# VH-VL binders against o04291r164to392, part 41

Target 1, 229 residues: o04291r164to392
Amino acid sequence: DANNPAGLLSIAEEALAEFLSKATGTAVDWVQMIGMKPGPDSIGIVAISRNCSGIAARACGLVSLEPMKVAEILKDRPSWLRDCRSVDTLSVIPAGNGGTIELIYTQMYAPTTLAAARDFWTLRYSTCLEDGSYVVCERSLTSATGGPTGPPSSNFVRAEMKPSGFLIRPCDGGGSILHIVDHVDLDAWSVPEVMRPLYESSKILAQKMTVAALRHVRQIAQETSGEVQ
Below, E stands for the ipSAE of ESMFold2; O stands for the ipSAE of ESMFold2 at other seeds; V2 stands for 0.75 times the mean of E and O plus 0.25 times the DockQ between their complexes.

## First folded at step 13 (VH-VL; framework fv_ragifilimab)

Design t4 (at its last look DockQ between E and O 0.03; V2 from the best seeds 0.00; counts 0 for: pae O 14.7 > 2, placed apart)
Fold by ESMFold2 at other seeds, look of step 13:
Structure t4 (fold): chain C 229 residues (1-229), chain A 120 residues (1-120), chain B 113 residues (1-113)
Amino acid sequence: as target 1 above (229 residues)
Amino acid sequence: QVQLVQSGAEVKKPGASVKVSCKGSGYTFTDYYMYWVRQAPGQGLEWIGYINPNSGGTTYNQKFKDRATMTVDKSISTAYMELSRLRSDDTAVYYCARSGSEKPHYMDVWGQGTLVTVSS
Amino acid sequence: DIVMTQSPDSLAVSLGERATINCKSSQSVLYSSNNKNYLTWYQQKPGQPPKLLIYWASTRESGVPDRFSGSGSGTDFTLTISSLQAEDVAVYHCQQYWNLPLTFGQGTKLEIK
């Protein structure tokens, strides 16, 4: 039964496996973004998708915050994702393995009245891996995945989040290595040509979401260090 | 084996409606957009619209927006296109087709077509 | 709407000879962000649905013989059959998928001379 906790855990574990294959592997054909080379002033390594379903971006960088703090910050999408109108957690379900499953409705602002704003109905799964890493992964719930039907999408275009999320590895001596994958299908064909890059470009996705997230947690880490000093 | 199988030929009177079905098999139905295209006898191809079977979101050619309705039944992997207020120049073969491997860029699999004849 | 115009409307070509079909769009179908031309070619044999031959203007679909090739960019595109075979008798359609509405060329009927 996809609507019971055991069925939702199955969906969550499949999402986790797919996310990890993107974050640490070659499930997506990644191309490093031009001008995002490693360096002391660099936010990290950023890549975008080539030849994949939808659009995707990946980033990896160091953050001077503990993994749980990084997860806390990133779960609060309105605090760092400028286009995020709201995040509403409709259900919180213990996974039975120490992890947590959330059923989440997210609404995004549209940058213009020329296209309908997007919304998402997702399962978000948070858990600790055997190696001490913390993971927050997320994917849309659809008829193909099973699970409960989300809120009606009146006046929104229901977008699809493919397995995405954050892998947060603790560093020796404190801090974290943060891996981010964003993978979405925003139905770019439903928007006018002038707006299409906002919905079809993996580079724009990286700039507006993936890099924004990494930059935000790094900025908080800097401010927290200064405030404690 | 990816396949799209459409409902059989129909004969209609002007003013009636027709609903053509298209069942997808051999692939994850909700991962690919579904297109509807028609071809009048001796004429070229004309796009009617597409539907995202996952979200149910539809986009219509403006020419058909007031008369065409596309729907899906995800549980049986079937798309439908209904055309209302039929007239004689709606006589055509109606095709369903799915998007290619990189959605939505091209149509890689087509149904066999459904002949709709509108005559008084 | 982007108007797709094919030429010629029909042609007859001897077996083994080169066939050339042109397709022109009323505006560019090149998406500068990914450098792809949103242009397909379909083959439609008598009594059959269209069959995908070429997408992104020049990429052959799996299983399509090497004698089929697509070329061009922006507004001007060409489908070439380098050595015509009997089974290539069909109507060939170009189609743009850069802007809605999706539009097709009027078709080019290819026959054996």
Scores: ipSAE 0.000, ipTM 0.479, lowest interface PAE 14.7, mean pLDDT 86
Fold by ESMFold2, look of step 13:
Structure t4 (fold): chain C 229 residues (1-229), chain A 120 residues (1-120), chain B 113 residues (1-113)
Amino acid sequence: as target 1 above (229 residues)
Amino acid sequence: QVQLVQSGAEVKKPGASVKVSCKGSGYTFTDYYMYWVRQAPGQGLEWIGYINPNSGGTTYNQKFKDRATMTVDKSISTAYMELSRLRSDDTAVYYCARSGSEKPHYMDVWGQGTLVTVSS
Amino acid sequence: DIVMTQSPDSLAVSLGERATINCKSSQSVLYSSNNKNYLTWYQQKPGQPPKLLIYWASTRESGVPDRFSGSGSGTDFTLTISSLQAEDVAVYHCQQYWNLPLTFGQGTKLEIK
């Protein structure tokens, strides 16, 4: 069943397939974000969703860090995601294929005092692909997916993360190309109508999460390249 | 003071079912996982499962999943564990235990235990 | 399933002396990404439920005397009572929460010599 290691791996591999179809394909109707143009001097290409369930954002950019270091940095969400209060790994399951499955409880700060903060109960899967790319993908565990039940919380609204994550491809000569997908349902109907745009705007999601992640990794890479190794 | 108080001892015949209750007090019942663990006489501890009292969601040890049923009644801050198709090797003390703080990693408060005896 | 094996099964220690109890897991319970060992120690006095002593292998629960300490990493763990007192007579259990199912060691009975 879905509560054992084989069942969790099945959920993880399905999440990976869905994430990749969003990151490198057209599973979401992507629209390039206004004011973000491709080019050598931009942070990268940023797109937001149109006409999809929930809200989604995607980014792609170059980073002068090896794939494993990029993954390590981005897994530490409190270090770069302003609204992230905490990330707790409640269980770790080694996958039989050399990957790792984590069961993660994440708490967020609320952007306003008028609405409850969100939390997430997710499966995060990290593995290396055949072509040498490294992937970290994540999705909520719900009654529909199966898997172990998540922590209770009366102080938070449980949000849903749809298959999301990071695809990190090594570049010739060093560095990486980073693909990011964030796809969430923040339960916008649980907040007052005047505050709802904060919870249902893919542009705000991109600014607060997707772009923030890419900027953070690029800033660390820039600071590191200025040091004597 | 945080307390978990369990129902009294039970004597059952093979093939019957037993339902053990666990009432939590002194804390917000729905903020913590509830675990069930058993201990056969003179033996070690064996985990049965846990329940999220807020949602009613459950996670079972595979060994028990077809015979154990965990539920909660939030209105009276009480968790239940029912074990069906009892056999003599189910004779044990059954404990409920609460998760630590609001984020589970360990079991920080335990009930007094309920002895279930299965005999012909 | 991760098998937790304690040694010895029982021991007797003089009052005021050091007691050591070992616990070995069949798989590592150390997660390198957060550098935490997913291991807990419980004390169970006769006729009583288990009581939490140590979590994360080495962190004492509030109200637990300083004479109790946990150490070790990966697969090998130790509970140490630096100066045994009469009230420490109990069975001690280790437990892992790295993987489901949650599993316990078989217990170590500690007695006064």
Scores: ipSAE 0.407, ipTM 0.784, lowest interface PAE 3.6, mean pLDDT 88
ESMFold2 (binder alone), look of step 13: mean pLDDT 93; pTM 0.952

Design t5 (at its last look DockQ between E and O 0.82; V2 from the best seeds 0.81)
Fold by ESMFold2, look of step 14:
Structure t5 (fold): chain C 229 residues (1-229), chain A 120 residues (1-120), chain B 113 residues (1-113)
Amino acid sequence: as target 1 above (229 residues)
Amino acid sequence: QVQLVQSGAEVKKPGASVKVSCKGSGYTFTDYYMYWVRQAPGQGLEWIGYINPYSGGTTYNQKFKDRATMTVDKSISTAYMELSRLRSDDTAVYYCARSGSEKPHYMDVWGQGTLVTVSS
Amino acid sequence: DIVMTQSPDSLAVSLGERATINCKSSQSVLYSSNNKNYLTWYQQKPGQPPKLLIYWASTRESGVPDRFSGSGSGTDFTLTISSLQAEDVAVYHCQQYYNLPLTFGQGTKLEIK
């Protein structure tokens, strides 16, 4: 169905439910990363997946920014994700509940010329939850999910993003609690064996994407706190 | 040079089907969306749908979904659009068009058009 | 569906003078997150297919003369031809690509006065 808002919202709401079960629950077998303990010097709590489909990483931390500002920063993936070449929003669909659905094409750089770079065709859903939290969740659109067909490219391997995103809870007195989940299948089978760990390691995913996002937002928060000098 | 060349004009009776072809040249056929758009005499442009020629995936305007079928044969860089159960108000010029190099849904190269006349 | 409405339906302008064509969408086609207007202008000369002129509301396609410019934001857009030439006789169409279905304005016929 071309531009079926009810169908797209159904995909979005299922992605949100799955994302929340990962972010605040045990839908993934989370293992805290070695040496990543909470404390004043830490960026937050970081966990990686074991024995799940694809690879996944999760982070939770405090940031001294309002939820909408955090969402704005993190939606702009090229600004903080080194491997992100481009993010293009092809369609914008208002959801009936005041949320917004985006259909997004994302291209990534490859670490070497020996394997094709990955790209993604995703639905990204932004909305405010009943408890006042703000959420941005995202998942790949495929023939199995339905929805509009994504762009072709012979130079990329189409990777899968499983329900992922950001849950941003406002704190009393200011700032936010940020939960991040990244869950992807990068099609590691399509690369030479020597490079495969870059595509199937949840630890590398955490370092390159999940931790990078949290670190970036926290650094911007420190810079904006210095504004009142 | 980038070019889209369509099949010739067709005259059909109501109830019949028509299949229009569109051959792309001068570019990598499978790297661009292909769109179908029609223009009835004296009328504006109307989007029918688009196809990803790499995967074969399609997206249709709901108005045409039950009668239009878009396909590709990427071995000969050719897209097809078939419209079934023709009516006199399907008389139009049918265009193929490809996407621009930036991925969103605008069209940078158009075929010459194929006149389909449904003779009542 | 986003309805695109052009005005006027037709106009005649003297050679060398400015022509302006308006396009209005029934809802905003500006996405605030990327600050882009999902609006395109096409030129369709008699007996020819449409030709891309402007995308993202104001970006000229390669090979399009400088006399063509696009402006506006949100719901109101303008195509301007700063110094009309005889070869500019055409129907001009706007199109939104903010969401599906893709929709076009009804067209504006431009003639030499």
Scores: ipSAE 0.809, ipTM 0.914, lowest interface PAE 1.1, mean pLDDT 90
Fold by ESMFold2 at other seeds, look of step 14:
Structure t5 (fold): chain C 229 residues (1-229), chain A 120 residues (1-120), chain B 113 residues (1-113)
Amino acid sequence: as target 1 above (229 residues)
Amino acid sequence: QVQLVQSGAEVKKPGASVKVSCKGSGYTFTDYYMYWVRQAPGQGLEWIGYINPYSGGTTYNQKFKDRATMTVDKSISTAYMELSRLRSDDTAVYYCARSGSEKPHYMDVWGQGTLVTVSS
Amino acid sequence: DIVMTQSPDSLAVSLGERATINCKSSQSVLYSSNNKNYLTWYQQKPGQPPKLLIYWASTRESGVPDRFSGSGSGTDFTLTISSLQAEDVAVYHCQQYYNLPLTFGQGTKLEIK
């Protein structure tokens, strides 16, 4: 019975554990991307998946903003993700430990008129870890996971987000180390063969989503430090 | 133009079941959540559950989960709610309602209501 | 569960005067991340189903007269009818949609003096 707060928390905790194993470990077979770095003069590391279900990308970089500010910026997906059409929070559940569970409906623009745009129905869990790190992790809710049923998707293909998110570690003296994992299944086989690379490439995922997020927060941090002179 | 038309009043004995229908017209039936809400005589509104008519997925108020069953027949744009093991305190007007154009759980169009009386 | 409590249970107001109906939630229905209050007001005229008036606490539904306004935040909300008309005789309900189960206030019956 995952429709109650205890069931939703169980889903959230499992998503957190799986996300952390991807962000700081080898739960995904990561291959570092050659020659790519986020934004000009950025100091970041980007990796993409090999031989996993769906497609995945990971990035790690330094941001001169405190963890809560980084989280605030990145939770506002339309502000930095070009393909994000809308984000709607349908339900908010306090986790009872200072954390928060959101049930979120996200619509994306499609890169082509030959296939329907994707949407997502997800649980997003935000919490502070004991070491002072802040985590925002997210995963799709499906009939297999349980939880409240999501909005109709008659004009969209419901895509799957596997445990993904942001791990934001405070740095001594200010700023943060940001780890990002995006792991999705965009249902590539539902599109014409010529368009499939757009939906099954971890490199395209990294460029459009993972690197874009890191570049965005680093740019805001640079502009903020220049404005506070 | 958008409207929800419900089945007629029903009289039932305790222990029986009732199935209320709700036909949507003037909009794309499968694009919106459908909610069921009841109102006992002289009392407030009580949410029973909602259904995604595209997927058939349901979410129930735990109070009704063991007795309520919501379904749809999208070929005729009709939602159903069946309540079993009826008691006298299930006497109420049962409403269907559609979600608004924004996604969160508020209701913008309501059916006329179906009075279900459980007596004797 | 979030309990919604309205006050008063009933009131009588002269035509053309201001009517004020209050709704209090047992928990905040304001989400700080999006700064939205997950609260809706419905009007239910005698013998009719509820009709959506206001959502997000203060946004009027299309076609709702300007005399209806919603205000408040967090746990305390108010529906105001600035100049009461005869057709405004109804029961008014608030509803939260912050989380499940969806819950309604007990209703406020508005009558003409």
Scores: ipSAE 0.813, ipTM 0.916, lowest interface PAE 1.0, mean pLDDT 90
ESMFold2, look of step 13: ipSAE 0.802; ipTM 0.909
ESMFold2 (binder alone), look of step 13: mean pLDDT 93; pTM 0.954
ESMFold2 at other seeds, look of step 13: ipSAE 0.783; ipTM 0.907
ESMFold2 (binder alone), look of step 14: mean pLDDT 94; pTM 0.955

Design t6 (at its last look DockQ between E and O 0.77; V2 from the best seeds 0.00; counts 0 for: pae E 2.5 > 2)
Fold by ESMFold2 at other seeds, look of step 13:
Structure t6 (fold): chain C 229 residues (1-229), chain A 120 residues (1-120), chain B 113 residues (1-113)
Amino acid sequence: as target 1 above (229 residues)
Amino acid sequence: QVQLVQSGAEVKKPGASVKVSCKGSGYTFTDYYMYWVRQAPGQGLEWIGYINPNSGGTTYNQKFKDRATMTVDKSISTAYMELSRLRSDDTAVYYCARSGSEKPHYMDVWGQGTLVTVSS
Amino acid sequence: DIVMTQSPDSLAVSLGERATINCKSSQSVLYSSNNKNYLTWYQQKPGQPPKLLIYWASTRESGVPDRFSGSGSGTDFTLTISSLQAEDVAVYHCQQYYNWPLTFGQGTKLEIK
């Protein structure tokens, strides 16, 4: 059942629902990040979690690219996430409504020699919503969720991605509104106490991952469209 | 030198079970998936499932899920596959194989095979 | 399930000549997002287990002679042996790993003519 397409779709739809509740709702206690200002010349609105399981960050901003192009760029994590060593799509499963499920193994670089690098075994679900928005959401597959067993992690600490991803809404007149949620548990307790803040700070997560993604796609929009706004 | 060595041939009656072993050497046993594949006489290859030897987690072909059981004993670098409620069309050579270096679902090193014959 | 169909079922080729084996999948095994074909070729000599030749449709495994090459994309794939050697007598199998269950072609038997 766990590697049945219907079972994987169920996991994907639950991840989608939880992701949307985080991206556009109050499923996480969000606090706007200090030093980030909303406005026409800012990158966007950035918030971090308070009092949740794991650590989380979200961002919302405007991008002068069509939703599918934004999704293509952000799916290529090594191109924008500096700590991402590799992304391997091990399997591709079609979903209803023309969506796609990917089973992904991701390896990260470690910022220090004092702790092992993290890796992830995830399900990534891409689909179009009824309102024309495009969504890419992702979550770890664990023994608790079910699903195919992931690669051995002998040189890595297997981290957990809780439902996370990108919601990309088309704008009237072109471009997109991009919502990003990153929600992870990096197993901070496996790290020496002095290094633990690098692995359990939602502010660091926002700076290194969530803001980096939004900044990257906005930079590409400026370079490829020739429109400077 | 990477090597997978399997247990010897088995002859079974319908309704019985068989347990095939596969010992890995020359590599870190827990770093690679272990696959099980069978080949009926004169026929093609058929995937049964795979196991993560580090965690013990398994993934089965749905065709075999209710009859096949894969396990590992990490202390002796050995994987096992047990097939229950045998019938004559289970007669085949059973192979273990490990995953490739990029950890996709292809197999780079194979065991010598174990012939399982099911006859009345 | 993705069905893999090989052609021909058997093939006889003279030493030093080119041998061509085809494999078709019932649906595409090319993933456009990473531009990879999830297709593998194995060689199985008489009385032996399969041996990996090519993965990602065209990448040779370490130690495989360069006379073996893989080509094709999407649903149609080809294994080519540019100059047949005596030791190339075997059954050749294609396999997809695009999604589960993992499936193999029925095999193509290659003999010396």
Scores: ipSAE 0.590, ipTM 0.837, lowest interface PAE 2.4, mean pLDDT 89
Fold by ESMFold2, look of step 13:
Structure t6 (fold): chain C 229 residues (1-229), chain A 120 residues (1-120), chain B 113 residues (1-113)
Amino acid sequence: as target 1 above (229 residues)
Amino acid sequence: QVQLVQSGAEVKKPGASVKVSCKGSGYTFTDYYMYWVRQAPGQGLEWIGYINPNSGGTTYNQKFKDRATMTVDKSISTAYMELSRLRSDDTAVYYCARSGSEKPHYMDVWGQGTLVTVSS
Amino acid sequence: DIVMTQSPDSLAVSLGERATINCKSSQSVLYSSNNKNYLTWYQQKPGQPPKLLIYWASTRESGVPDRFSGSGSGTDFTLTISSLQAEDVAVYHCQQYYNWPLTFGQGTKLEIK
C-alpha cells in the first residue's frame, strides 16, 4: 500500500526505537576499539560489535557544528563514504509528526572484482526527539517489513541495513554530540571464502564507514572555524 | 531499439475483466520498473501502479488496489495488468511504461496503448 | 494526493513564436535535501503515447530539441517552447513523482494559430 503514510511511519518509528537502543544502550554487545580515546587530539570513541547478527559499529564524538548542519552533511552519503557510488531518493513522504521519510536506493562499489557490488533499498527517517535531539535513522525495506517495492537489480547483491543512523544532540555552548550506528548484513555467504572476512568484519565497517563519517563532519567543522583537531 | 508492444484493443461488458499485455524488447527487462497508466477519452493520465519485474513486487494506486492485478512473465519479457469488475468509466487507453532504477518514478519509454471499451 | 493543475487548458501559437505552459502542484515537490524538483513534462502527439521531454523540472531528455525548456521550483513550473514548429502540435502533461499516488496535470493542448 503506497498510500499508507501511517504504515510507513510505523516502520520508521520501529526503526528509530531499535536504532536508539543500539546508540544509547546495550542492544549490541559493544567492544571499544583499541587506540580510540576521547580528547581534543582524537576523533571520538569507537566501538564494534561482538556476537550480533550481521556486523555493527558505533562512534560518539563532539562536532563544532549545529545539529541540522551535521544531519545535512551526513545525509549526503557520497560526499564522505568512499565506497558509495550513488544515493537516489525515490520518494519523500512528510510524516505527520513534523519529520520526513525518504525511500532511498543506494549503490556501492565492490572492494574486489571477485564479488558483486551491493545495493540497498531503505527507508530513512529524520525527526526531532522530545529532548531536542535530531535523529536520522535508516533501515532496509523488505517483504517482511512491508512498504513500496524497491528497484529491480540484476547486477547487485541486495544487502540489508538493520536500524542504523545518527543521533545528534545540541550542546549549550554550540556544536553537537554525534552518535553514529552502522549495522549491516552484506550477505557474506554470496562471496568466495577468501574474500568473506571483508564482508564480516565490524572493524573494517568501522574504519570504512563509521569513522569516515565522524572524520568528515569534524573536518568540515574545522574548515569553517579554523579549528585544528 | 527499446520498445514496449502491447496487446490489441478489447471490448468488454460491465462486470467483466480485461488483461492487457506489454512485451519489452531491446533492454534488460528485469532492470526496469514497469508502470501502468490509463487515459480516458479526451482526459488526462491516471497512474494505476508499478511492478518490479525482477521480484514480482507491486505497488498500486489505492483507487485500483482492489480491482487491478499486475504480473510478469520473465521468460518472455512480458508484463500484464488485469482489471476486474469493469465499469463504463473504465473505458480508456491503457499504457505500460518503464522507469529505470536510476530514474525515480518517471517514465522514459511507453507502449503504444491498448484501448479498452466497456459498453453494455 | 498532490493535485497537478495546468494552465491554460489549450492555446494556439503562431509558427516561430514562443509558447508557455504552466503547471502548479498543490504542495511543494522540491526536496530541500537534494535540491531537486520531482517534476516531469511529457509530450503527447495526436494518436500517440506520451513521450518524455523534461525531468527534474529542467533537465531535457536526450534527443529533445533545445527549443524545449523547463523552469520553476516548489509549486510553480513552466514549459517553454522558444520557437514553435509544426511538429510541436500536441498535448503536454506535467507529472509529479515526489510521492504517491503519482499524479499528472490535466494536459494542455497546443495548436498552430
Scores: ipSAE 0.554, ipTM 0.822, lowest interface PAE 2.5, mean pLDDT 89
ESMFold2 (binder alone), look of step 13: mean pLDDT 93; pTM 0.946

